# Ledger of designs, part 2: VH-VL binders against RecQ-mediated genome instability protein 1 (rmi1)

Target 1, 235 residues: RecQ-mediated genome instability protein 1 (rmi1), of Schizosaccharomyces pombe (q10160)
Amino acid sequence: MNQTTTLSTELTELGVRVQNRWLQSLLDYLAKKHSTGANTTPQLVMQYLVASDIRESTTSEGAAPYIVSEQHNVRIENTMLLQIVRVREIGISIVNQLEYLNDLEELKKLKGQKVIRLVHDESGDEEQNDDDGLTEAQDAVQKGSELKKMCRLILEDSNGQRFWGLERKPIKGIQLSTKLGTKLLVKNVLVRRGVLMLDPNNTTILGGSIEEWDKDYFPKRLIEELKGELSKTKA

## First folded at step 3 (VH-VL)

Design y7 (from x4 with heavy chain D103S S105H Y107W)
Fold by ESMFold2, look of step 6:
Parts: sequence; C-alpha cells; structure tokens
Structure y7 (fold): chain C 235 residues (1-235), chain A 123 residues (1-123), chain B 107 residues (1-107)
Amino acid sequence: as target 1 above (235 residues)
Amino acid sequence: EVTLKESGPALVKPTQTLTLTCTFSGFSLSTYGVGVGWIRQPPGKALEWLANIYWDDDKYYNPSLKNRLTISKDTSKNQVVLTMTNMDPVDTATYYCARDYYSSHGWEAFDIWGQGTMVTVSS
Amino acid sequence: DIQMTQSPSSLSASVGDRVTITCLASQDISNYLAWYQQKPGKAPKLLIYAASSLQSGVPSRFSGSGSGTDYTLTISSLQPEDFATYYCQQYDSYPYTFGGGTKVEIK
C-alpha cells in the first residue's frame, strides 16, 4: 500500500473523502519543506484539510446527492462534508445584533487602555437582581458570552452547491463569531422546504477556516453586511 | 489585511552584525503551513533568497551565506528576526521579508511581501 | 543550485501588444515556479504560482505556462500599468533562486 492510499482510507473513516491530487500536492510540499513526507500522519493532513477549500480538496462523494433547494421532507442518509459560507442569527433582531457587535468593538478599545474596570460594573451585583432592562446584547457583552438563539447558515459542498442550513437545536460552536470556511460533517439530515435541519446529533464541527473568506470579517464586515440587510427591509 | 514590515538600521559599518526584524499582522506563525522568508535585492540587481523559518521552527539558509545568517521567531509578538554577521559593502541591498504559505489553494510561494528596508554598508 | 535563465533582459512594446517572457531552469523543477511583478521603488508582487495558477486579484490578461525546465509568462494585451520588471523564481529545492529579471518598457 502506498502512503497516499493508506492516508486516504484513514481519512475516509473520519468522514473525509480527499481528492488524490490535493493529497499528493500536500505530501510533495511537506517532503520538500519539512522532510516529513515519508511518515506523514492523518492528523497532520487533517490540519491542512480544515484550512482548505473543500471544492479543491475533497471529492463529490461527500457532496449533496441532488439539488437541495428542490427537495422537501427527504433525508440525506450519507455523511456530507460542508463548509460554512455565512452565519446569521435569526432569533434576535438585526438591531440588537448590531448593538452587540458595536458594544464588543467598544470593549476592545477599552482593553487596550487598562481602564476597563473604571468604565463599567461600578454598581455591583445587587442591581443585576432587578429587572434592570439590559438588552440581550448588553448582557452577552458583560458575561463575555456569545449572542446566540438560532442560526441560519449558508453551506457549500465540494461541488460548489450552496444551500441553507437551519439550527433546529443550538449547536455549540455555531454563532456569529464562527469562522468562515469552518468545516462540518452532517449525517442523516432532514431536508425540509429546501433547507437542511441541523442539530447536535447530526452535525459535527471539524473546525478550520478559509483565510481569504475570514480575514477582517468578524465583526466589522459582518456589521456592514447586517446594515445592508436591514436597509433592504426598511421603508 | 495581511501585512509585513521590515525594520532595522539603514546604515551599518563593515564587519558589524546586522539585525533585521520582520513584524507582521493578519496571520500567525502558529498556523500550519506558514513561514516567513528573507530576500534581498542589491540596487539595480536581481533578487536573492536568504533564509526561511516555519511555524514548527524549521529553518533553511542560503548555503552561500549559511555561516553568517541566523533566523529566529517570536510567535507571540508576530516577529521574525534575521541576523547577518560580518557585513561588507557588497551586502548593501534592500531587504524584504515575505510570507511563504500553504493556503486553501495549495503552495503559493511568497504570496505577500513587506515594503523592504534599505541597508547601506559603508564606513 | 538551480540556475534560472530569464529572457529577454528587456523589451519595449506598445499598449495592446502580446508580450511573452521565458524562464529556463537548469533542471526539472516540477512546475514549482512563481512569477513576480516589481514596479520601481516597490516590493515584488506575486502574479503566478505553480507555473500556471493565477494569484487572487491579478488580472486575467496574465497567464503562465510550461513544464519541466521551460516556463513562460504571457501578457495577452499589454496595459500602461504593466510597465515593470518581471522575475521568475523556482521553489522546488533550496536554495530558492530567481531569474535575472525582464524589464518591460512601454513605447
């Protein structure tokens, strides 16, 4: 068995169906740059794979078997490898999301000045026991938590087909700050009205990103995209 | 936005040791497949590769200069440092740092360069 | 060391012309070849990697071709902003080496 075939079979057992030419190119790079090509592990390959564009790195065996948007009430039994193109919170108003993102940016400025404790939280714990009117955004910033209720995703398969995914139950690691190009394994997923119905039982987050998509995106470009979406629904 | 910037002395005397720092932003040397290299260009002449350092601390040097070069990194500061001993007027050049990267599209050579810093070696 | 021989060393052409620049490696470099553009007073800019892959943001009038030891950069319709010096570089083996450059002057 050659190295490429052995690695490919082990990666397939992890749910990832690698393009042979992509894998060979990676092994050539590793051999020329790091002298590791003779005994490269599947764990090392996975580190490069989750940073890849799966349209280049994986085969159509991991793609959707049909045009998803044309389907209703069917189940995709196979394991698909998908990458996240966009994340949107749809259970919280765009205005509140913008407040959260702007407050988060203001907090970052204050951390750089070592005066953060002088700006906020001078009231103590007692005032948080009242119905003090903190928005969901303000509460998330104070707790250092993600603003999250229900996300809708734009997902892409190895063939470049894009389709919607909707969280039916919250999936840990899917939120507004999730990196663009994050890899997911999705198995036994129901398709309703052309949308993948996601939950923690059918979705595994592999991680990663695509640098060209994710650079300088969160939160500044996300803010601009949300403002644009809000403007299209006004007046 | 991915950027690199070279810093160091503009003038050095013959026999002195040159220390150059590459400070970068928008990427990390903790990322698999990321490295930083140094390339120089004498006035009016072609480019010459000097050294590379990678995320796993692997280092490679131009053999013609190997005994004069030392490269190191500080990942937490986003810096790579090149030291070149026994400077001579022939080493007068613009010195660039550049990213060597295995991206989502594969091995992209030196995909982003700093603006360069001119180093003159003279008494 | 792999020597990279770049031809021509300079050329003059008019806007709209098709321009070709060649790069000859002293041994097979297996398409690990990059092309860079450098304008006066500026850092090099990557145009082409892996012999024929166009870098993001580079105009489609630039293309690379070749294999083995012989490689070519083509500008299909020269524009005024293409006035620059062009370098090839092999990254097949250490030490990495560059061609001598081709200066493109617009008439």
Scores: ipSAE 0.497, ipTM 0.779, lowest interface PAE 2.7, mean pLDDT 88
Fold by ESMFold2 at other seeds, look of step 6:
Structure y7 (fold): chain C 235 residues (1-235), chain A 123 residues (1-123), chain B 107 residues (1-107)
Amino acid sequence: as target 1 above (235 residues)
Amino acid sequence: EVTLKESGPALVKPTQTLTLTCTFSGFSLSTYGVGVGWIRQPPGKALEWLANIYWDDDKYYNPSLKNRLTISKDTSKNQVVLTMTNMDPVDTATYYCARDYYSSHGWEAFDIWGQGTMVTVSS
Amino acid sequence: DIQMTQSPSSLSASVGDRVTITCLASQDISNYLAWYQQKPGKAPKLLIYAASSLQSGVPSRFSGSGSGTDYTLTISSLQPEDFATYYCQQYDSYPYTFGGGTKVEIK
């Protein structure tokens, strides 16, 4: 067995089924341009894999075993490798989400001024009350927290099949600011009405992104997309 | 969002040392597979690669200029610095920095370039 | 060092013409070849990487082909915005080297 076969086997034990061509190309790159002579490990390969498009980097063995949208009350026992195409907050109105995103950008601009930094530093007690009349959006921005109740995801497998995932319980790292192309391992997931029922027990966030998808997305293009969605619901 | 910008003196005297800074945004040199390179172009002439530095601090230099070049990075400032010693009028050129990146599509050569800075060497 | 020999050094063409530019490497570069477009006073823009892969946002009238030592950039139907200088570059091994350039001019 050669290096490619050994690494592929080790990555499969981590839940990831890599394309041989993709792995060979990465190993060639590392050997020629960036390796200081260190042995390539599965951990190093994973760093590049989470930044990849799994349609190119992984095989169908990690994909959904059937057309997910046609299923109800089925449990997928196998581990799937998925990438996040979109994140939407569905427990908070679009208007409040737009306020949050706009306020976040406004606060960042004003933090460059001494007045904002003085106010933020002067009242920086994290146990202060919220009796200043702040909206949910303003409160989240002031606290430096994510605006989050419940997310719905558009997920994609290695075959390019896209389907919904619903966050049944909060999963750390899933929020409006989650990078597009973030990789997930999903195992033992219930499918109801064509939707994956996600929770912290069946979902592992590997991280990463697809730069082409994610660049200039949060918050600028997200704001534009939410405005478009709001205008369609008003009709 | 991804941008690079070169800065440094527009005029340098012969024998002086040139120091150029590449300041970039929208990516980090802490990211695996990210490098920044320097390329120059004398007026009316072809492109010439000078040096690369990568996220793991690996450095590569054009051998024809190796004894004159030093490249370094400051990841916290999103900066890469090129120093070139013993400048000569033949070194008059536009100097570019560019990202050398292993992307989601694999290795894409120099995918994003700065606008360039003209450096003239004369007394 | 890998020498890149680019030809022709210049050519004249009309809008709508098919344009072909060649790049010869002094040794096998295993498809690690890029093509750049450069307009006067501007930085180069990446068109093609890995010999034949189109960079995001590049029109499909641009194509790259070749293997080993012999590589070609083709513009299937030249447009007004395509009048520029084109460079090939190998990134198989250090030092990275560029071709001498091909200036594409309006006839």
Scores: ipSAE 0.285, ipTM 0.711, lowest interface PAE 4.4, mean pLDDT 87

Design z3
Fold by ESMFold2 at other seeds, look of step 4:
Structure z3 (fold): chain C 235 residues (1-235), chain A 122 residues (1-122), chain B 112 residues (1-112)
Amino acid sequence: as target 1 above (235 residues)
Amino acid sequence: QVQLVQSGAEVKKPGASVKVSCKASGYTFTSYDMNWMRQAPGQGLEWMGWINPYSGDTTYADKFQGRVTFTLDTSISTAYMELSRLRSDDTAVYYCAREYYGSSGYEAFDIWGQGTLVTVSS
Amino acid sequence: DVVMTQSPLSLPVTLGQPASISCRSSQSLVYSSGNTYLHWYLQKPGQSPQLLIYEVSNRDSGVPDRFSGSGSGTDFTLKISRVEAEDVGVYYCMQGTHYPYTFGQGTKLEIK
């Protein structure tokens, strides 16, 4: 059994149906680097794969079996490999989300001025908290936690089909800061009104990102996208 | 923002060692090889080698074998280049660069650090 | 070591006119897989090098289409169809087929 076939079989057991030409191209590159090639493991390949666009790196056998938006009350038994295109918090108002993101940026700015702030702290006052003004956003920033209640995702399969996913129950690792292009394995998922009903039991986060999508996205471009969505609501 | 940020300039005496850091941000540090180059003042570029941040495998240019060591601290996404037994002709700007392998394949050195001037003088 | 020879070493050009830079390697840059690891970088004054062209002819993301690369085996060319002021700097070809990786000596492009 050759190296490509062995690795492809091992990757399939990890839930990933790799495109042969993509795998061979990667192996050729790694052979040039290693001078051996005998040390390529499925774990190393997975590292490159989760950083890839699955439209190029995987086969349609891991894609949705039909047009998801046209389905209601069906269960997709197959394991799908999907990548996250967008994350939206829908259980918290856009205004509070914008406050959270802006407060994170302000806190980052203050940390960047740490030397100057330390001089002021030696002579300065502690800020007084006013619970009348403390929002969900301010509370999350103060606690160092993610602002999270319920996310809706735009998901994409290896065929480039995009569809909605909705958290039925919170999935750890899905929040506003989740990197674009993060890979998910989704299995035994109910489709309701064209939306995948996600929970921790049917969703496994593999990680990764698509660098072209995620570059400079969180929080600045997310803020701009949320502002655009808010202005359309007020119109 | 995908970025490589290097440590500051160094002044060293002949026979000493220098260790230059290269901190990666905005991408998965362990996914791509880190290459090191140098450029003497007013001169061209010279490749020194690479390290794979996942496996720790290294390749050094023959010229630097025995004098250069590449290391990592993956917990802070940082690569290091240490050059020992410094000579005056080691005075150069040292660069780290990411060797990118994207979704559609190999794309060469797409991101470079800002450079670190190492001056070796008596 | 593979020697990479660039020509010319100094290239004064008039704004809006084409420019062409040659790069020749002392041995074939075609790897056993069929890939040719010949790349072009631009180092603008006071800056780090930046990738322009990888694997002979592929433009890096964000590189204008007025830059093009061509060639095969040992002979390669970078062309700029219309030179702009931002193109000033030193252009390097680099081979990544054979260890050690090696750069050309550079071509300094200047506006007349």
Scores: ipSAE 0.520, ipTM 0.778, lowest interface PAE 2.1, mean pLDDT 87
Fold by ESMFold2, look of step 4:
Order: sequence, then C-alpha cells, then structure tokens
Structure z3 (fold): chain C 235 residues (1-235), chain A 122 residues (1-122), chain B 112 residues (1-112)
Amino acid sequence: as target 1 above (235 residues)
Amino acid sequence: QVQLVQSGAEVKKPGASVKVSCKASGYTFTSYDMNWMRQAPGQGLEWMGWINPYSGDTTYADKFQGRVTFTLDTSISTAYMELSRLRSDDTAVYYCAREYYGSSGYEAFDIWGQGTLVTVSS
Amino acid sequence: DVVMTQSPLSLPVTLGQPASISCRSSQSLVYSSGNTYLHWYLQKPGQSPQLLIYEVSNRDSGVPDRFSGSGSGTDFTLKISRVEAEDVGVYYCMQGTHYPYTFGQGTKLEIK
C-alpha cells in the first residue's frame, strides 16, 4: 500500500473522505518541509484538513445523500462531514444578543480595569443579586460565559449543498463565537421538515475554520449582520 | 481577526537567556507552522527556524542550532522562542510569523507578529 | 546557504513613476515539484514585514495590482508600475526552496 492509499483508508475510518489530489498536494508540501522524513499521520493530515474548504479537500461520499430541504422524517445513518457557514442564536432576542456583543467589545477595549472581576464571587458572605436588573446579556459578560440558549446553523457539505441544522440539545462548542468553517461530523441524524436535528449524540466537533469566511467576523461582522436582520424584522 | 501578538521588549546581559512569546488568535493554531526571524538594528532579516504546533517538530537554522529552542503551549495558542548564551550581536527585533499553506501548495509568511526588541548589553 | 542578492539597495523614486527591484539567487529556486519558492515582503517604516508576492508572481490578498513579480530559476524582479506614498519602505526577497531560508539584503524605496 502506498502512503496516499494508507492515509486515505485511515482517514475514512475517522469519518473523513479526502480528495486524492488534495492529499497528494499536502504530502508534497510536507515532504519539502521535512528533509529528515517526519512521519505523516492521519492526525497531522486532519490538522490541515480542518483549516480547509471541504468542497476542495473532500469527496462527495461524505456529503448529504440527497436534497435535504425536500425530506421529512428521514434518518441519515451515514457519517457526513459538514462545515458551518453561519451560527444564529434563536432562543434569545436579537436586541439582547447585540447588547452582549457590544458589551463584550467594550470590555476588550477597556484600560485600567485589569483587576476588576466580572464574575460573581462565591465566598463566605455571598450576596445574591438575582433580581437586581441584570439581563441575560449582562450576566453572561459579567460571568465570562457564552450567551446561549439554542443555535440554528447553516451547514454545507462537500458538494456545496447548504441546509439548516437545529440544536435540539446544547452541543458544547456551538455558540455565537464558533468559527465560521468549523468542521462537524454528523452521524445518524434525523431530518425533519428539511432540517437536521442535531444533538451531542450525533454531532462531533472537529474544529477548524475557513479563514476567508471567518476573517474579522466575530464579533464585528456578526454585529452588522444581526443589525441587518433586526431591521428586516422591524420593517 | 488573524493576529500574532508578541511579548514586550527585553534588556539582557551577555550570557543570559531570553524567552519571547507569540500568541496566535483568529485561526487554527495547530494547522500552520510558526517561523521565527530576527532583524538587527538597521539590518536585514534572518530566518531562525520553525516549529509545527501540532507535532512539535522543529527545524533550526544551523547558525542557531544548540542555542535556540522553540516550544509551545497549545492550550493558549502560544509559541515561544528561547535564545541562550546571549551575545551583544544578538541585539535585534525578533519576529514570529505564520507560514501559510494554501490549495496551490505554496508557502509564505502571511501573518507577522509586531516584533520584540531584545537588547543585549553589559 | 543560498545567497539572495538584491539591486539596487537604495531606490529613490518620484511619485507616480515606475520602480523595479532585482533579486538574484546563488542557486536555482525551482524545487523538484516545479514550484519556485521566491517571495517578496515590504517592511513599511516602523512596521513588521508584510507579504506582497508569493511564488514569484502571485499577489497576496489586498495587494494592489500595480505590484507585479516575474522571473525564473535564479533571476527575479519586483515591479511597481506607479509608486505611491504608501509604498515607502524596505523590500525583501526571500527564498523558501532550500534550508536555511534566506532573505535578500533589502531595497529601501523612498520618495524623492
């Protein structure tokens, strides 16, 4: 077995089906870099793959098997490799989301507040302020946590087909700050009314991004996109 | 925002060591090699080597072999360069730079840190 | 080590006029794959270097089309068709074909 065939087989066992031309190009690059012959593992290849656009790096065998938007009550048993195009929080108002994102940006720019603790301290004389007027956004900024209830995703497969994914249960690593182009493995997922029904049992986050999509996106471009969505809601 | 932020300027005596940090943000830290360069005052650029942030593999320019060590803390997306047995001619601005690998199989340093001045004087 | 020789080392130019910088390598920069790993960087005053041209002739994202690169083997050229005030700085060629990676001496471009 040659190196390309061995690696491709190993990557398929991890749920990823790579384009041969993409893999060969990567191996050529790595061979140039490693004059002493560093061992190329599937895990190393995965590090480059998660930074790639899967439309270029993977085959259609990891794509959706049909037009997802036309399906109802169908289960896709096969493992799909998908990349996140957009993340939207749908359980919290856009106004509160904008407050959170603006407060987060303002906090990052503040000088002279290096000692200020934004998380409520639990100590011997704890003071509860549950009813003191903190919004969900203000509370998340103060605690240093993500603002999250329920996300809806725009997902893309290796064929460029885009479809919705709905978080039925919170998936760790899916939030407004999730990088665009993040890779997911989705297996045994229910399709309902053309939407993938995602949960922690059927979704594995591989990480990564597509830099052209994610460049200067969170939070600045996200704020602008949400403002545009809010304007359409009020118009 | 794809960015490399380096630690602040340092003043060292001959024979000491210096450790410069380079914190990456806005991209997948483990997907791109990190390169180190230096530039003596009023002089050109000199490549020192690279580290792969996933595997930990390194290549050092022969001139620095035995004096330079590249290390990582991947939990905070940070690369480090430590230069030991400093001499006065090690006075320079030290840069980290990300090596981009694209679909066309090219390599180039597309993102640079702001530089860290290290001054070595007795 | 591959020696990268730039000329001129100092390049005063009138605004709006063309500029040309030569870079020569002591060895061929063509790798066995056929790729030529010759890159150009600009270091503006008080800034870190920034990528302009990669692999001889390809402009990095956001680089104006007045910048162009050409050449083959050991002989390379960076051209600026109309110099602007923002183009002031030191230009470096760099080879990534052979270890150690090496830079040219730099060409300081300044407005007359």
Scores: ipSAE 0.464, ipTM 0.754, lowest interface PAE 2.6, mean pLDDT 87

## First folded at step 6 (VH-VL)

Design k2 (from y7 with heavy chain H105R)
Fold by ESMFold2, look of step 6:
Structure k2 (fold): chain C 235 residues (1-235), chain A 123 residues (1-123), chain B 107 residues (1-107)
Amino acid sequence: as target 1 above (235 residues)
Amino acid sequence: EVTLKESGPALVKPTQTLTLTCTFSGFSLSTYGVGVGWIRQPPGKALEWLANIYWDDDKYYNPSLKNRLTISKDTSKNQVVLTMTNMDPVDTATYYCARDYYSSRGWEAFDIWGQGTMVTVSS
Amino acid sequence: DIQMTQSPSSLSASVGDRVTITCLASQDISNYLAWYQQKPGKAPKLLIYAASSLQSGVPSRFSGSGSGTDYTLTISSLQPEDFATYYCQQYDSYPYTFGGGTKVEIK
């Protein structure tokens, strides 16, 4: 029994159906460029797998069993391995989300610099917020918390099928800053009107990302995308 | 955006030790499958690989340079340092650092390079 | 050490021509072969990895093929911006080694 067969069996117990070709390529890399190749563990393989594109690294046995968009009131009992393509907050207005992201960028800029203060002549109101208190966005930034009520996800399976997932209850680790390509195990999920109904009981976050998708995305590209979505709703 | 930049002296005297620093951004050496290598190119000549260091601190050196090379990393600073002892005029070259990465696309060789730094060895 | 023999050392071609550059490895390198483009005064740029996989952002007119010891880079329709020196590199075994380069001159 070779390494790929042994590891593939062990990974299946973790709910992951790896492509043998992908696993063989990883093992060859580890053997050639690291000392660990002879005793590679499933845990080590998982570290590379969560950084992979599951369309290349996993088989259709972990994919959705149907065309999800065409299903209603169907329960997918099997465990699926999915990757996050996009995250959207749908319980908070796009305007408030843009305020949050812009405020977060300004706060990050201040933290990233040692403050050099110049004295300016000011007239009129002080620079603090004079409106009816802090917005949701300003409060979240000041508290160091994520701006979140309810996320909708674009998810992708190993066959490249994309479908919606909707949080019924907040899932820790799902927010606007969640990295693109993050891997999820989803089990026993209800599909309604072609949407996976997600909650903490049926969703396990494995982590990871796809570098090609995630680079320079949060918050700059997200801001651009949200502005585009806002212009469509205002027209 | 993934970038690498080499820094170090432009002129080194024979027998001195060259220390080059590769400072990079947009990735971390704590990421599985990430490595940084050094490659040099004498003026008008082909590329020559020098050394690699990986996320797990595995290190590999070109044996043609014997024990003249030492590579190390500081993951907190996003830096890789190459030290080359006993410099000689034949070591005059442009020195590059580059990322060696096993990504979502697989094993990509040196997928991103710094701009290079010219090092002249002269008495 | 694995020697990479690259040919031709230089060539001239017209815009629109198909250009083929070859690399011969002194032993089987199991498709761990990369192709780089280098323009004067610039760092090398990865075009192809794993013998045939196109790097992100590289035009589809570039392709790689071959196996074992024999590898080729093909530019299907040469463009003015393709004037450069091209290098192959094996990354199968340490030390990594490069071919001597092929200078492509546009007529």
Scores: ipSAE 0.518, ipTM 0.779, lowest interface PAE 2.5, mean pLDDT 87
Fold by ESMFold2 at other seeds, look of step 6:
Parts: sequence; C-alpha cells; structure tokens
Structure k2 (fold): chain C 235 residues (1-235), chain A 123 residues (1-123), chain B 107 residues (1-107)
Amino acid sequence: as target 1 above (235 residues)
Amino acid sequence: EVTLKESGPALVKPTQTLTLTCTFSGFSLSTYGVGVGWIRQPPGKALEWLANIYWDDDKYYNPSLKNRLTISKDTSKNQVVLTMTNMDPVDTATYYCARDYYSSRGWEAFDIWGQGTMVTVSS
Amino acid sequence: DIQMTQSPSSLSASVGDRVTITCLASQDISNYLAWYQQKPGKAPKLLIYAASSLQSGVPSRFSGSGSGTDYTLTISSLQPEDFATYYCQQYDSYPYTFGGGTKVEIK
C-alpha cells in the first residue's frame, strides 16, 4: 500500500475524489518542506484541496452527471463537489445592496478615526429595535449582520461545467461576503429548470477559496459588478 | 493586493549584527502553503538565497551562512525577521524578502518580492 | 549544492528578435525551475515557475521549456520593455540556487 492510495481512499470517505497527479504533486511539495519526513494526513490534504481549483485537483466522479441546464424535475442522488464562482443576493434590490456595501466601507474608515458614526446621530433615541425605520441595509450594519434573504450561485464542477444554484432555504455561510472558490458538497439535490435547489440539508460548506478569483473581490469589485448590472437594467 | 516591504539599517559596521524585518500584507503566515524567504544581491552580482520560514514554523538556511543566520516570524504582526551576525564588507548587498507559496496553481517559487533594502557594511 | 549554469552571460538583440536563454542544472531538478526578470534598480519579477508555467500577468511571448537538467526561457518577439537581466533558479533542493544571470541588451 502506498501513501497516495491510502489518502485517496480516506478522502473518498469524506466525499472528495482527488486526481492522483494533483495529490502526488502536493505530497512531493510537502516532503521538500519537512525536516524529518512526517506523514501527510487527510485533514492536511483537505486544507490544500479547499484552496485549489477542483478542475485540477479532483476527478469527474464528483462532477454533475449530465448537462444540468437541460434538466427539469430530476434528482442528483450522488454527492457532487462544487466551487462557487459568484454569489448574488436576489431577494434584496441592487440599490440596497450597494448601500450596504458602501456603508461597510465607510464604517471601516470611521473606526480608524476613533469615532464611529451610525446611520443617525441620535440612533439611541429610537428605542423600537424591531420597528426603528431603518432600511434593510442600515439595519444589517447596525446589527453587525450580513445583508441576506436569498442567494443565487454560479457553481462549477471538476469538468468546468457551470450552472445555477438557488437557495431554497437560507444556508449559513452563503452571503455576499462568501469567498469566490468556496467548496461545497451537494448531495441528493433537486434540479428544477436547470437550477440546483439548495438548502441546508443537501449542502455542506467545506470552505476555501481560489486566490486569483477572490483577490480584492469583496467588497470593491463586487460593488463595480453590481453597478454594471444596475446600469444594464436601465438600457 | 499582496505586498512585502523590507526595513532595517542602511549602514552597518563590520562585526555588527544586522536585523532586517519583512512586513507584509494581503496574506497570512497562518495559511497552509505560505512561506517567506530572504534573498540578497551584491551590487552587480547574482542573487543568493539566505533562508526560508514557513506557516508551520519549519526553517531552512543557506549552509554557507547557517551559523550566522536566524529567521523568525510573528504571525500576528505579519512580520518575518532575519538576523545575520558578524557582518563583513562582502555582505554589502540589497536584501529582499519574498513569498514562497503553494497556490491553487501549485508551487510558484518566489511569486512576489519586496522592493529590497540596500545594506552597506563599511568601517 | 545544485549548481546552475546559465548561458549566455549577456547578449545583444533588437526589438522583434527571438531570444533564447539556457540554464543547466548539475543534477535532475524535476522541473522545479523558475525564471525571473530584473530591471535595474528593481526587484526580480517571477515569469515562469515549474519550468513551463506562466505566472499571472506575464505576457504570452514568454515561455519556458525543458526537463531534467536542461531548461530554456524563450522570448518570441522581444519588446523594448524586455531589456533586462534574467535569472533561473532551482527550488528542488536546499539550498535554493540561482544562475549567474543573462543580460539582454539593445543591439
């Protein structure tokens, strides 16, 4: 038995099917960084895998079994490993999303200057927490929470096929700030009109990102992308 | 944006100990696969690798200088520090820090470099 | 220690020329070879890693090839901004070692 066969078996039990070539390259790198030759664990490999591009790191056995966009009312029973290409909030207006993101940037600048300004200088005078007249964006900033109702995702499998995923129920960890390239395990998912119907019961967030995709994305590049999308709706 | 910047004295007398600090931003030494190395370049000469430190605190030194070098990190401050004892005029060089990273594309050698700091060793 | 022999030490070329620089390792380095560009007064910039992989943001006129002990950097059509010194580096085994450099000058 060699190390790659043992690790591949253990990773498959976690729902991940790695390419042998990718795993061997990682093991060679790790061997060159250790002074005593310690063995690599599946947990360590997972840390590198969630930071990888699954098109290079995983096999097609974890990919979608067919062209998802062409399917309706089918269930994919197998576990898929997917990576997030984009996240969009579709239950809140783009204008309110832009307000939220701009308010977050302004709050960071104000904290650096010792004084934090809230939406209203006299916000302490409004004792009605649930009915305080704040916009959804202002309320999220004041509460320190994510602006969230319903996200739509662009997802990618190990074959490079991209398709939509829609939150049927809110999944914690899926929001505008979710890193691009975040890895998901999706199991037993219903496909409707070519869209994966996601919920907390069929979706597990493994984490990670792809540095090239996520670099300087949230919130600056996201703001620019949303502005571009808003101007198209007026054309 | 990933950046590194070297700081330390521009002038050192022979036999003194040089201390250089690499301060970086846009990445963390707590990230798996991240390391920082030091490389020097005497005026008009080739590059020479000095030392590397990695996210798991593994350290490697150029054997020709091993007894003179110490590398350490402070992950909370995003800093890596190199000390070099018993400086000599031949150690006059520009000193660089650089990131050694196993990215989504694999092992990228030294993918990002600081601007460098010139250190002159003279009596 | 792995010795890196880089050839030529200098060359003169004109804009539009194809330039080839070679790097010979004293032992097999299993494609753990990087190429750097350095302009006067500036830090080195990574061009190629893993012998043939192009770094992000580097123009496609740069390419790397080779295996084992013999490696090559090629610039397919030299541009004015490419006049610089180029270094190879092995990162297969400690200590990491660099070639002596190749200065590409205006003919």
Scores: ipSAE 0.522, ipTM 0.788, lowest interface PAE 2.4, mean pLDDT 87

